VH-VL binders against o27280. Designs and how they scored, part 88

Target 1, 266 residues: o27280
Amino acid sequence: MDSMNVPEVLEIKRIVEESESVKTFIFSWDFRREVRPGQFVMVWDFRDEKPMSVSLIDPVRSEIGISIRRVGEFTDRVHGLSEGDLLGIRGPYGRGFELMGRDILLVGGGIGMAPLAALADEATARGMRVDALVAARTADELLFLDRLEAAGVNISTCTDDGSCGFKGFAHERLLTLEENHDMAAVCGPEPMMFQVMRILDERDVPAQLSLERYMKCAVGICGQCCLDDTGFRVCAEGPVFWSQELSRVREFGRYRRDPAGRRVPW
Below, E stands for the ipSAE of ESMFold2; O stands for the ipSAE of OpenDDE; V2 stands for 0.75 times the mean of E and O plus 0.25 times the DockQ between their complexes.

## First folded at step 3 (VH-VL)

Design f34 (framework fv_cemiplimab)
Fold by ESMFold2-Fast, scan of step 3:
Structure f34 (fold): chain C 266 residues (1-266), chain A 119 residues (1-119), chain B 107 residues (1-107)
Amino acid sequence: as target 1 above (266 residues)
Amino acid sequence: EVQLLESGGVLVQPGGSLRLSCAASGFTFSDYAMTWVRQAPGKGLEWVSGISGSGGYTYFADSVKGRFTISRDNSKNTLYLQMNSLKGEDTAVYYCARLEDYYYGMDVWGQGTLVTVSS
Amino acid sequence: DIQMTQSPSSLSASVGDSITITCRASQSISNYLNWYQQKPGKAPNLLIYAASTLQSGVPSRFSGSGSGTDFTLTIRTLQPEDFATYYCQQSYSTPYTFGPGTVVDFR
């Protein structure tokens, strides 16, 4: 769509510090250009452009939020910005989450909670019962707990080191939680998502999973995803997939690419 | 206004060559994959070829593979179809179309240009 | 190549009727199915993409459904401007393929 592919220079209205490494940048947004949970935008700092998931969708206040983890040169520069500074925003892009039924389970790891926080807001606004399993390495890396609590979400936490909630991995915690959900949405590291997907499949819970690596491919800027004669389909498919669709992605949960493009195990 | 305008369709002899052009306006051309679709007189639609936004990846129907080449000049907002070794069965109206993101629906079409291959 | 079939090949209807067109793929294409309308002498127009998502500006009387191999286009309360040829098309894998078309004409 033309409006989705024209970058707009927007003023940073507010910055929320979610943790020492994560900030949410809030912008005024004209909701005639719709944005759905699970979609992403291209964020342009006037040097580089990177895909970022939308973490806040608030039509009442006419605001969107974009949560960014500090992991490299681009994100370091963006984290150095202040309220009143400008960023280019292009989008939204990608397939959003679909909601069905009355009860939803959210399983998020680290920054993967960002698109799920926006989904939680929509699900609660629809009157759904929302259970969230929020996982991180340590308590300080758990994200959006205050937003989820304010929305009436039933929260379970899981940390690798046991500093908050269950001590262990998300899939281990999931095995101890009740099995009754009409659907699930999952976002986080691929090994976590793979294990969670397997448990949900055994429970006959339809799941949607958001794969960060496909955000760049969806806008046609990832060459490796487009090398095959099925490149159109591969590059446009993400970032949200139904679990049955991921059965066609052989590398899901098993392999990643190193900087040279070589396949390496997780 | 988002617009695509094809040109270049003429009568050509079997075995001949022809280049079709498609001029794009009203959108950021380089952000979109583009495609050619043809329709023989009184027949249905047939997909011919597609090209990525960067121009780095191209795709062809088996009926034209090895004979046709698709290319684009993003600085001129123009899509091309180079047609070589033309056959009578290549006679058709050729449409240029834009591929929307994600599901590759053809959301904007040109008016078409008629190519006739006959002796 | 993925083969697409449509039924019926032609259909006669009156203004105010509801009509249904079926499209089948020779293998699963998930929801990578698009519907187009073509009027005589004109280029096709995108009606529906992703099997069920209406293109901007398309009237709500058009709806699409299905997934995998079986898909349906429904036009409720047919209007005079809806007499046209309708095509389904898969964009799951290249080469992209169209159905043979369904002609909707006045009864």
Scores: ipSAE 0.000, ipTM 0.383, lowest interface PAE 18.7, mean pLDDT 83

Design f35 (framework fv_cemiplimab)
Fold by ESMFold2-Fast, scan of step 3:
Formats: structure tokens, C-alpha cells, sequence
Structure f35 (fold): chain C 266 residues (1-266), chain A 120 residues (1-120), chain B 107 residues (1-107)
């Protein structure tokens, strides 16, 4: 629920170190305010506010988890916090992933595995067969493998440098997998998602893709909420989109927009 | 209580167009896929079309593909079926049905139906 | 498309009888089979989903079984309100398909 759009100050209950650059921050949550995989929250450190995907949804323990990669000043400050410290959380925002069919393929790159880990939990709880292709630059950057294994997920890995699993990119690994799936969910760098979507389209597998770049639109003060051609509004319609819609967007996978709204190459 | 109420069924000429509506209440509409199922007089059930909770994915029976369009307005809790190039074979009671979110394809609640008659 | 067949097309029964209706899929659909009841002039009602799971509020005299291609619906101790048409439906893949229906009437 996002009724008042007001941050609630919450205590960090636990911190899980997922890798050298990624931590999951766990908070108590009142599940009268629903949260779904694919949604995000705004995290406020009392100076700046940034969108972060929800990576753990645990109504039995009344907890949510938010996984944060260290990439700049805000995330560096948050990574410096300890259990017992306070953060402001508002949301959730955005449309969650939709599940259909009996078999799902998850394709995640780097931190893009965070929302997909939450989705894997939901899909397995619903009795779906889950296959996950986990991609990263190096073995040390592969995320959530133990959690996915514990959930009964069938895991394939690939790394750019070959340090774990297939040597190469996610789309190259996907070409060697002959699984037929009722749907797929994809989250990671936009060029990776574009290549994966092309392969899934050829295989007639409907997919949902999460476009993280526009999440700051939740604060209502940015001009980056529109995709080219169709005029998609990420704040209103996303960040999760079906491939049936994205296949007609000429900007997807080729260009991004700077703060002035200008096209720039990836 | 979950309630679905169809409207729009009337007598229409062959080749004509018609839009059906289904008003939903008693559940979080945007969380559930919705379906149209039809039944010709004295015949069995035929699945027509489905739409995901977000409206981002739609799918159709071959008999109506290219002629019918399914859409939804989640702010108004309303499902639509736009029917174009109507044929005598489209004469049927049209039911709006709610899919069960945990397992796509089983229809846990149905409206009472709206009759579409295609005849001159 | 997956084709569904039902047997019998119709049957006659008395209150208190136990009846069975069978449904067959043209290919394996695992447990993705649902049963609906339709009374004259009314919309269908979901009775059973996932082959054997009884929908909330449905009387316990209804039960379903089967997997793969062959499925059965059983009604124990038939009541007057059970005289209706029954349809099976596969939800394994789109387009979803219904069986032709089984009419249960009284003798």
C-alpha cells in the first residue's frame, strides 16, 4: 500500500552479506500492507532517498528484505549501518510480477537476481517448476545461489570470465538450454534483457522484464517515465512489463536517457 | 462477496460491432486474470479470451482472433470485450469469469451472463 | 489444442445414488483439470480444481481423482440440487478447453 506516500522509520533487524558489494537489510513488516515480488520501496537515510527492490517477502516471520548493491555515496552510507540502526521506508510501489502456467524461467544478471529471488519463493510456494539462469561478471558476483537451491530451484550459472558455470553472457547460455516454459521473468542490465527477450520471443515464451532505470519516478519529480514509441509510463504501468508490449519499443536495449531526456548509447 | 456483472448483450446485425462490459467487486481486481467464456444456445462452454491482471498480456481462441479485443480498466474494476465483424456463430451467452491467482485457468467466480444474438 | 471428451454424454439417476463422470484429455495435462457444475438458466460454478481439490463451500459429497489423461468426478448420495450439467476443463495450456458436458437428469 502507498496511501500517504510517507516514510515509516524502521529498525534494521538483520543484515545478510550476500557478496562483497551486496547486503540484504531485513525489517519487520506489517503484512496488512501487501508486498509482491517485483515491487520496490524508497529507502531514506535521512539525507537522500533511493528506490530498492524487495528481495525477501516472509509473512510467516513478518519480515521483508531489501538487497542493496554498493555503487555510490548513498549506498556506501547505507552499507556502513549496523543492526539496530534506523532507515525510512515508504511503499511498496510498482506492479509486481504476474505468475501464470506451471513452469517458469528466471533470468537474472547481478543485482537483478534480488527481485527474482523473491519471485522464486512465491513460484515454488505455488507449486511451479522453477528454472533459474543466474548471470554475473565473475563467480563472486553470483547472488542467492544457496537460497535458490534451498527453495528447490533448478539452477544454471554463467559468468563473463568463466569462473563459474558457462563462460559467456546470459543470452549465450540461454541458447544452449532447450527448456520449454509457460513464462519467463527477466531482470538485469537492459542490453542483457533485450537479448534474452529476443530468444524467448523466438521460442514463443511470454516474458516479464523489470526496467529498474525509472524507479525514481515514484517521487513524481523526474521526466524519465516514458519509453519511446508507445509512451509507456513506468511509474503508472511498470517497472515490470510483458515482452508482448516491449517488442514494439525501438528504444529498448539500444538507448537510455540522461536527466535532460536526451538519447545516449548504452 | 465476489460479484461479477456483465452488460451489453443485444441483438446485432451480421458484420456489426458490440462492446461487452463486466463490473467486478469484492476482490482486488488488478491481482487476478479475467476471462470471457461463451455458450451458444443449447451447447457447451467455449473459452473465448483471457487477460492478465495488469492487462499487459492477452490471449484468444482461434475462432475470435483478429475480430475480438479484450481490455480492462483497473481503476474502474471493469473488464471489456470488443467484438467486431460479428457472425451468426458468435450468438451466445457471454460470461465474465475470474481466474484464481494461485493457479491460472480455474475460474472460481462467474457472472450471470449477457446474451448476444447475431441475426438479421 | 488439447481436446477434452466426457463420458457418459448423459445419465439418469435417483436421489441417494452415487454417480461417476469421466473426462479424458488428448495429451497428458498432469493435474491441471477442473470440474464445473451448471444448472439450467444459471452460470457455471467451480466444484473442483487441480483434479482433486474441492473448492471452498462445495459439499463434501463431490470428489475428483485422476492425473495425466484420465479423470473422474464422483457425487456420493446425490441430492435434488445436483441434477445439472457437468463440465471438465483443462488449464494445462492455452487455449483452455472444456469437455462437451455430461447431463445428469432424474429417472
Amino acid sequence: as target 1 above (266 residues)
Amino acid sequence: EVQLLESGGVLVQPGGSLRLSCAASGFTFSDYAMTWVRQAPGKGLEWVSGISGSGGYTYFADSVKGRFTISRDNSKNTLYLQMNSLKGEDTAVYYCAKDHYDSEGYLDYWGQGTLVTVSS
Amino acid sequence: DIQMTQSPSSLSASVGDSITITCRASQSISNYLNWYQQKPGKAPNLLIYAASTLQSGVPSRFSGSGSGTDFTLTIRTLQPEDFATYYCQQSYSTPYTFGPGTVVDFR
Scores: ipSAE 0.344, ipTM 0.707, lowest interface PAE 3.6, mean pLDDT 86

Design f36 (framework fv_cemiplimab)
Fold by ESMFold2-Fast, scan of step 3:
Structure f36 (fold): chain C 266 residues (1-266), chain A 118 residues (1-118), chain B 107 residues (1-107)
Amino acid sequence: as target 1 above (266 residues)
Amino acid sequence: EVQLLESGGVLVQPGGSLRLSCAASGFTFSDYAMTWVRQAPGKGLEWVSGISGSGGYTYFADSVKGRFTISRDNSKNTLYLQMNSLKGEDTAVYYCARHDYGEPFDYWGQGTLVTVSS
Amino acid sequence: DIQMTQSPSSLSASVGDSITITCRASQSISNYLNWYQQKPGKAPNLLIYAASTLQSGVPSRFSGSGSGTDFTLTIRTLQPEDFATYYCQQSYSTPYTFGPGTVVDFR
């Protein structure tokens, strides 16, 4: 409880370069504080804090990994760090994914593959059959393919430009896949997740979707985590939601809220 | 009242380029996804391209992928379709229409005719 | 891609007739099916969305039904202004696809 609210200053044990713009930072972790796939932590560089999904959970090595895409000032500074440097970590926060049945479909877009990579590890460790649909704009932006292959995951890829796998979007590729799954987990841009959710709902596949946009509630901005129609708080009740919960949220896939609470279309 | 008005349709040589515009009024433009639908002379309706309210996500029909670009300027309430490498098969009346994800195309413009011919 | 088909491709009818147009999707689209009317030289107009919900301002003689893959548009007591081309369209997934259209001509 106390340890979750107090930032720990941790040494960067290892850095994995996932792509030109994405790095995974690995830290030693005391698993008396449980971490589950789909949860996030607050990363503090001693100037600013940002929420980051946990992408690696390894109790055997006592390690967690956090994958960060370089998109702004904070992430640019963090990408400049080296093994041995220090970062502050708080958490974990949020509701993680639940696993059920014998087989699972993962659908990830871009950095959305990060929490799904951690989920893939857990699902394969439980003896589930894992199929992953990995989507990105270009081949260079596909993430975790080698890690998923090493875990025994059945991989399908798609890129908007056709540079790897199916040419098209995740939902277009999903329409060509006829295999039934006991459940699905989806993470990526909300418009992609909305399209994928509709297809899975029609196929009667229960889906869990991760909404990463409102993780600032962990630092006391609770209003920014509320979804318009339902009042759900992403950091307290998410970031993982079942598809039936999201089907009642008018803003899902259509608009989001900025820090001032104003609607911002996708 | 919601109004959409297309402009820019002209005769263009094969291989040429053309930009279409759609001026929107009577609603909060940035709250709505927008789309382009075309109709070749004497033929049916074909969806061409769509864009999210923010412009952050775009979609294209296979027939135009790599050649056409959709964009919007929310400060000007205007939707654009940049058409490159035009082919005879692109000859059509181009309509802009308003929609949200999972919702119908509820308001349409009058259309603008693009003719691709030598 | 989801393929849409319509039957018939054309039909001839008289004022006062009741007509039925069928639309089929190549895969289930739930109730994300819309019907549009297009008169010569004009833009399409939305008639029905969510398979059975009548758009405001559209006369009650129009009705829609169906779910999954099979959908029907019915126009009862056909009026002169109803002679037009009718299109079904799925809004379930991109690329959005239209049926080939049904031309309703005067007999």
Scores: ipSAE 0.000, ipTM 0.408, lowest interface PAE 16.8, mean pLDDT 84

Design f37 (framework fv_cemiplimab; at its last look DockQ between E and O 0.92; V2 from the best seeds 0.00; counts 0 for: pae E 3.5 > 2)
Fold by ESMFold2, look of step 4:
Formats: structure tokens, sequence, C-alpha cells
Structure f37 (fold): chain C 266 residues (1-266), chain A 119 residues (1-119), chain B 107 residues (1-107)
């Protein structure tokens, strides 16, 4: 990881419409640049640059996939692109997930399932048993269900509105699931991750959580991705943290920061 | 070739503190979990503590929990064991080992460093 | 904690013999059982992991079997360098406990 990295301009090879609001953009990738689940890339649309999670790592086809939710001006422009159009990619950056044991629980909220889908592929390839709790506001926002099922993942769902699976929050559904996992990987809205982490800590299940913070440099120089109690920089020491590391962070799950670094409620 | 070299074992008094080090070479250090295993004179093997490749997750045997800490510096390829409130039963040869984090078997061992806790 | 026992605690054998060492876990550990060899004054060496998979460089005269609670290490055609202490170890859950060891002595 170097702040002097220049984006490589790559052609969009294929676009997968995952939902009305989420697309996966697939690029040819030279795997001499190793990519691991939980790492991110900076996507440059020639005007602005944003961190995006890698959701597909396929060395056999020499492809990576980057899943992007339409949520603002940058992502609206990227969603307007077609196969054959160009994007700049730099990376990968950050600390990815570490696999532990034989039984892993994935807990994903919304677009947070993107890095977990990549992790599920690695875990199943290692012969691990994978359970996934997939959460969203509505049924049509549940991501990657067919891909997870094809990989042999045991899926549980929950939706805020009850349109699919358990009606309620991910942590409420988690309380009704079996408690015998060797580790968990969690990614989604920070308040959800905080509540899930509390349950997993009580169960003595080691957990890794993938955080998203405002980023500018992606290599830890600018400090805009910092967690206030530890000085951890999400782009350098994360985005994946163990629950042991996050237990010392007061802001986790309680507020977020805007691009200027101000505290904003969730 | 994989090499692990422990250092820091000495005679210490009960209640004292000691830091052990393990220098690693011949592999990508940050890709592997690391472990301390000890063996009291004339006794069998006892697992002491482990740490994930990133250093972000640590775990301990009950007998040392709260007294020992484990850490690593991936920029220096070095594993550490900080031992506090030492007791006679901590007297042992301490081995640094490399492990597979997904399935913890200890595939490479250092030659050990002797810690003696006695007045 | 998962307690590990080994049998016998010691045995005497001659070069060329076939010997078997058993290891028992206090609860099922699937195939998460490893075997180590240790000579006096030396560090242990990994022989077998996942109950039956030989570590690279280990002679084929060593084999392991078992699953659940009962496991065996077999050494066929014992060689002079095989006189040592042998330990089993479970990697199922923390603390990763070792058996008490089996000493294999020359007759």
Amino acid sequence: as target 1 above (266 residues)
Amino acid sequence: EVQLLESGGVLVQPGGSLRLSCAASGFTFSDYAMTWVRQAPGKGLEWVSGISGSGGYTYFADSVKGRFTISRDNSKNTLYLQMNSLKGEDTAVYYCTRSDFSEPYFDYWGQGTLVTVSS
Amino acid sequence: DIQMTQSPSSLSASVGDSITITCRASQSISNYLNWYQQKPGKAPNLLIYAASTLQSGVPSRFSGSGSGTDFTLTIRTLQPEDFATYYCQQSYSTPYTFGPGTVVDFR
C-alpha cells in the first residue's frame, strides 16, 4: 500500500444487476496483485474516487467483481455506465478477513454482504461449514442469495418489514440461531454490527467486523478514516477489525462522521 | 527455510516480569498465526497462548490469562510474550511455533528458551 | 477443557518392530488430532495432522488413524531414530491440549 499509487484504467467487462440499487462491475484482473476477501479498492470515475468492496475474486477467470450501491452522485454516475466503459481502479488496500476454525457465521446487512460473499467462496473452498444471516430492509434488497445457495451456504434471512424471513433486526434473528460457530464475520450498517458484536462477545465467538469510514488517501496518511478512541485508521489498520480490537472504541455503533469529520448520529 | 529463534529466557524471581522474543524468517510472517507452547522440566507440553496473523486476535490458557500478553510486530517478523506476576509453575522451556490459523497444528518450532522462576 | 490421554505411558521395542500408540479425547474432536515426536533436549516435530495426514518429509512408516474420541499412531518397521516421546494434541478448541506423552524406549 502506497499513497503514490495511480489508478489503472480498466474496461468494464460485465455488469451484474444484483438488485434495483446494486450492481456488480466485473473487470479482468492480473492476480500478481493479490486480492483477499475484505480488502477494498478505490474506484475512480475521472471526477471522484471512492472506496468499494471486492465481492468476487476469481483467479480462474482472471476476474474481480466490485459491488456498488447507488446512493449518491458518484454511484449514480457509475451505475449509468455500460459494459466497455472505463473506470480507474487502484488497490487492493486494507486488511482482509482471517479464517479460523471449521464453522463460520456470516452476518451481512445490505451491501455489507458484498465482501462476505467473497469470503464465503474462500471458506467453502477450504471445506468450512458456512452459515449466513442475510439482512435487509426489504426482500428485494437481500443480496447474493442464489450465489450463496449455490456455494452450499446455509442461509437465514431477515427483513425490517418482514417481507422475507424473520421480521426484525439482524441481531434479533441472531438470538434465535444456534451458538456453536468458531468465528463470525460481520459487515453492514455500523449500529447493526455493534449489536451483533455484543451477542457474539457474550457467546465467546471471535468476530471480525468490516467498517466503512470516509476515506481520502486509502493508505492511512490523511487520517479521515480514524476511530476516535484508538487512532485506528480504517484504510490502514482495517477495514476488517477483530471484536477484541473494537471493544476499546467508544464511537463504534454510536455515531458516524461526515466528510468533514463531524460526528453525526446514525 | 522456515526458522524460529526464541530469546529472553533467564532466571527470575517470583512475582517478576520477563519478555520473550521469537525472530521469524523464511516465510511471510503476517500470513501465519503464532503460538507459544511450554514444557516444564521433565513434563509434557502445554499450550500457552496464540495470536492471529494480523495480531488482532489473542487467546490464552487459563493458567496464564491476565498475567501474560502476546503480541507481534509484523514489520520486524517478531513474536513476543510478556510474562508478568511469574510463579514457580511458570518454570519451563518456552517454544515459539507457527500454526495454521484455520486448523491449529504447530508445523515449525523454535529450539526453545528456558525460563526459571526461583528465589 | 478437552482432556487427552495416551496409552501406553511407555513401551519398549526393538528396531524392526511395529508399534501402536493410542490417544483418547474426553469428547469428540472430529479429526482435529495431531501427533508430535520429541527427542530429549530437542524441540518437538510435527508428524501427522488432521488425524491421518503426514507432514511433509515424514517417512511413510508413520501412519495415523481415528476420528471422534479414539486415535492411533502406528510406526511400522521401527528405526533407531524413532526412539522418542510421542504426543497427541487436539486442535478442536482452546485450550489446545496435549496428551501426557508416550515414551518409546529401546529394549
Scores: ipSAE 0.419, ipTM 0.762, lowest interface PAE 3.5, mean pLDDT 88
Fold by OpenDDE, look of step 4:
Structure f37 (fold): chain C 266 residues (1-266), chain A 119 residues (1-119), chain B 107 residues (1-107)
Amino acid sequence: as target 1 above (266 residues)
Amino acid sequence: EVQLLESGGVLVQPGGSLRLSCAASGFTFSDYAMTWVRQAPGKGLEWVSGISGSGGYTYFADSVKGRFTISRDNSKNTLYLQMNSLKGEDTAVYYCTRSDFSEPYFDYWGQGTLVTVSS
Amino acid sequence: DIQMTQSPSSLSASVGDSITITCRASQSISNYLNWYQQKPGKAPNLLIYAASTLQSGVPSRFSGSGSGTDFTLTIRTLQPEDFATYYCQQSYSTPYTFGPGTVVDFR
């Protein structure tokens, strides 16, 4: 809509504590403004603004959810908020996931499960079979398990310490799975996504991956989220990319740029 | 009303190149996967290539893989098929079709454009 | 690849007749089967998708049934405009493949 770039001040309707470090903030939403899984919004706490993925899309309740991991000053402030408090929401922005086929595999790591949870809801609503590989460092960091199960998702867990499910990394668990899917959606730490993508490519499974980059404007103007060589803007052409697109992105899985524009390793 | 209009079909020599276009209207173009289907004269239908709504994913029949490229410009509501290294067996009417990416049936077709590959 | 076959390859019928065309897949395709009608010099038109769902605007005299590997298209009370070639198509997996077609002509 014409006013997409103006934050709308919304009241926090509900807060769901997903884990020790992750909360989902629920807002009333006018669904005349379409939102797709994989898209993000800019969250404004009247001091700073950060991009956040939409993790819940509920047209029945006319609600959206934004899952936020506590990782810095901004998120510390947001995590200090209560139901009834206000936040500015601008968006949605970016390219979301596209669904195809009958069977979909979701591979998520940590907070990367946020957009995938929303995608799972849509996929199951469409009658798709959804398998989800949910990865985290430890069992207590696994996200959305109850929600996914309730939606009819077949869940496989993976933890670094083996506290739940497969002991190891997501790509290692994936190697043990023999079944191929019509499509995969991947979101998590970029090194994880890189390895997962390679496996899926070898198996000829179409894959979409959601990238995270430093983002300022969210509208493809400032260039802060540009990917090297291709010129892809994560906020405009992404954050969801097809593996065929990412195969052209040299920096993917190798390095990123910090807020100063410097190359930093993963 | 949904409309698809193909163009670009002409006579070309073997080994030649050609780009087909399909102008779409009457629907949100970017919400739908698009597909090319061809029909050789007096023969049946053959799926050629498809592209996702965003254009980020493409797929091809083995018979054209490596020779054909499919693309789209969603700002122009246009689908393209770049055909290189054309062969006699590529001679056909090429149809532009609309499909749902999750349900790959072709609910709307253009009138088709004839590509003839002959020496 | 999934191979599609149709039977018969051609049939002659009269206006008012009821006819049945069969389509078979080389492997199970669940209900991912679509039917198209094509008239000479024209593009195909979608009749039925998901094996039995009638496309909007298609007359109710058309019906589809079947699942797995065997499918049927039935046209009740054949009309003059129904004389055409009919194709089945599987949408189960790429490459998407069509049956060879069934020509329905006037007796």
Scores: ipSAE 0.480, ipTM 0.818, lowest interface PAE 1.2, mean pLDDT 94
Fold by ESMFold2-Fast, scan of step 3:
Structure f37 (fold): chain C 266 residues (1-266), chain A 119 residues (1-119), chain B 107 residues (1-107)
Amino acid sequence: as target 1 above (266 residues)
Amino acid sequence: EVQLLESGGVLVQPGGSLRLSCAASGFTFSDYAMTWVRQAPGKGLEWVSGISGSGGYTYFADSVKGRFTISRDNSKNTLYLQMNSLKGEDTAVYYCTRSDFSEPYFDYWGQGTLVTVSS
Amino acid sequence: DIQMTQSPSSLSASVGDSITITCRASQSISNYLNWYQQKPGKAPNLLIYAASTLQSGVPSRFSGSGSGTDFTLTIRTLQPEDFATYYCQQSYSTPYTFGPGTVVDFR
């Protein structure tokens, strides 16, 4: 829609310090523009524009939140802002998460917990049971634990160094969790996500994965997958994909489908 | 306001193929899961297949798994059911239905389209 | 698969009667049960979802109750337009299964 292509200059209403490297910026939002968990916005500091996942969706307070990790020049500048300062926001863009069933497993790594925190809010509001596996390198990099706990989410943690919860990677922790779920949502580093997807697929748990690189495709700035007759194709399909859509990648050298749709080893 | 219109039902020979279509209007099509439910003449309702709003997730009854595929074109507000290797037992009125995202109750139904599989 | 049964398979009633139809699941489905009405030659329409939530536009004489494995649909003060076939459907897990139906006919 044309209104989504023009940045709206919004005042930073509140800043939440999530960790030493992560802040959530909260803005008033008119929910005549619907926003769903898994969608992203373009954040403009009047010099550069970057895609950021929406981490808080609160229609009762008429607010959205955007969580930003400090990783470079743009994010360093944004982290230097204060309440009352202005940012340009346009969107939302991309496919959001889809919810089905009664029980959902969230698997988040680092800043990947940001869109999953928004999803947790929606899932609990719908009456779903929510289990979250929150993974990080160290305890001080675990995000949104208090928010998830307040929402009634059942939390498991893991850290690479063992400073909180299970010592190891998300997929290693997942192997020790025996509970089955109707669906899962996964967001974090791609190597983590694909290992988690592999385990969920073996357990026949349908999963959605949020792939950050496809956020740029949705707004026409992804050269590797976005060429049209004028030289550009906007990929509206990401960043959230069902594991079923990635089945050819998972099936390569591993399994195929028979005529009944069952998984059969090669 | 909400309308679902099925088409494509005809007489086909056993082993044949057929594609059914359902044209949707009066709501934001991509926001809803869609399903096919069938009813054999004089018999009860049988859920056949479902598809998520994005089209990224599909699911099937065991009786049709491997023979039927479900798809949607959100730009055209159209749902499809591709039926292959048809059997006499597939003879039924096929209904297109709109489904809730997280709980699959079927709040709107089309008029149905009759598929007859006979020698 | 979750098997659904309904009782009775048919019943005869008069206008003004109150009737009850029962639905049983082969395993616990919590409150994930829906009721549909189908009139001769017509598509089904949704009456009740989540075991007891009345669909918008459905008359208040219809009510649903139950949880777990046993569910009931009650129609108070039966009207002429209520003579139809009624189906329950579980939405707890795929494949979603319907009961065999209950035919409500004239006495």
Scores: ipSAE 0.627, ipTM 0.808, lowest interface PAE 1.8, mean pLDDT 87
ESMFold2 (binder alone), look of step 4: mean pLDDT 93; pTM 0.942

Design f4 (framework fv_cemiplimab)
Fold by ESMFold2-Fast, scan of step 3:
Structure f4 (fold): chain C 266 residues (1-266), chain A 118 residues (1-118), chain B 107 residues (1-107)
Amino acid sequence: as target 1 above (266 residues)
Amino acid sequence: EVQLLESGGVLVQPGGSLRLSCAASGFTFSDYAMTWVRQAPGKGLEWVSGISGSGGYTYFADSVKGRFTISRDNSKNTLYLQMNSLKGEDTAVYYCTRGDYSYPFDYWGQGTLVTVSS
Amino acid sequence: DIQMTQSPSSLSASVGDSITITCRASQSISNYLNWYQQKPGKAPNLLIYAASTLQSGVPSRFSGSGSGTDFTLTIRTLQPEDFATYYCQQSWSTPYTFGPGTVVDFR
């Protein structure tokens, strides 16, 4: 009954190779169906369906982009596709980022830069000053640096191995940067996001964090979003949450849940 | 009943190497971050190293970075601390404890004494 | 690194006394502060976590308070088994630093 819940078969218009393991798939999009940074779509290859964050929102060209990292059978198949091939897309789903103030900090790790790249485009288009801390394990896993630079974003990088920028983790780099932001948006591995959130809370910077594991909850599959901190289960619609919502969740940064609801460490 | 039992502490000469072990029982080992804390004779407590439940993330005090390695074998419920290039200031009782940022260090082993002497 | 300071370094007390130990962090750590008790020749044991939450099995005469940079451990009606060294510890960020300890000895 809801037209957003019926997959639309779309042609892959363009493929951008972001790294050896990440590609952005670009589709024509009808913007009568609004899309906001931080939202995701369900991508259907006519066998399986997986949630993917929207990484490009371009109403002028009537395009959206979806960035996909190769991590398993579904993503391997999708990476094998070419321009002109078809995929099913439905959505958008989920709670997107909210923008406030004039100065925003983005902190992204690995593929977590995908939704933040879309947010950077919107923030700069609104006239905000954008600082981005882009983190990865190695230099070749840093994503969207060219897009961020073209948008006028002030970029800091860090890599675990020191191959680009600061040698160390995102939170270690953040401690060496001045605070003067009205808000922050964070997306990446959960342990990274937890450490970054604590620093931002201490600095009284309101932060929004995007949790990939909560994307299934937004489409009505609640197994992975149910939190059992005290034996009580709560389902919340994600993937974007304010830091205040996450600070009381003992699972955040330590555990995820498998499809059966069992705790699995990060 | 939660139990943590350290072993491996001995007398070693400066520049030597040593591996400490901690055998865990009474809880689901892989669900918890584990930590090594040391205490030099007559001194206070010093955090040394931590490891996430999966082993995917490790953390070290600056005094041991590049010399010590932390690891775990979740199939054997065992935590390890590999200590290389030992210095006199590494002389301490080494405690295995359960916990990290989100959980306090709620259970501790009895400790194992490492003496580095020239 | 976050430096932790405790005061006093030592204190002498009698059974039945009420005592307070203070802990200060060099920067705000919210409520990510734990208190431990250590008796000679023994491993530390957890008393209080999250600044004010009493660990299961710890007597109610122990209490913790504070937030940000300044924290206090209070022991009401001191008992013989309470003569020990007490440590505060921040769990806000690595390295997780301990205070230098406060020795509570018998007068």
Scores: ipSAE 0.005, ipTM 0.428, lowest interface PAE 13.4, mean pLDDT 84

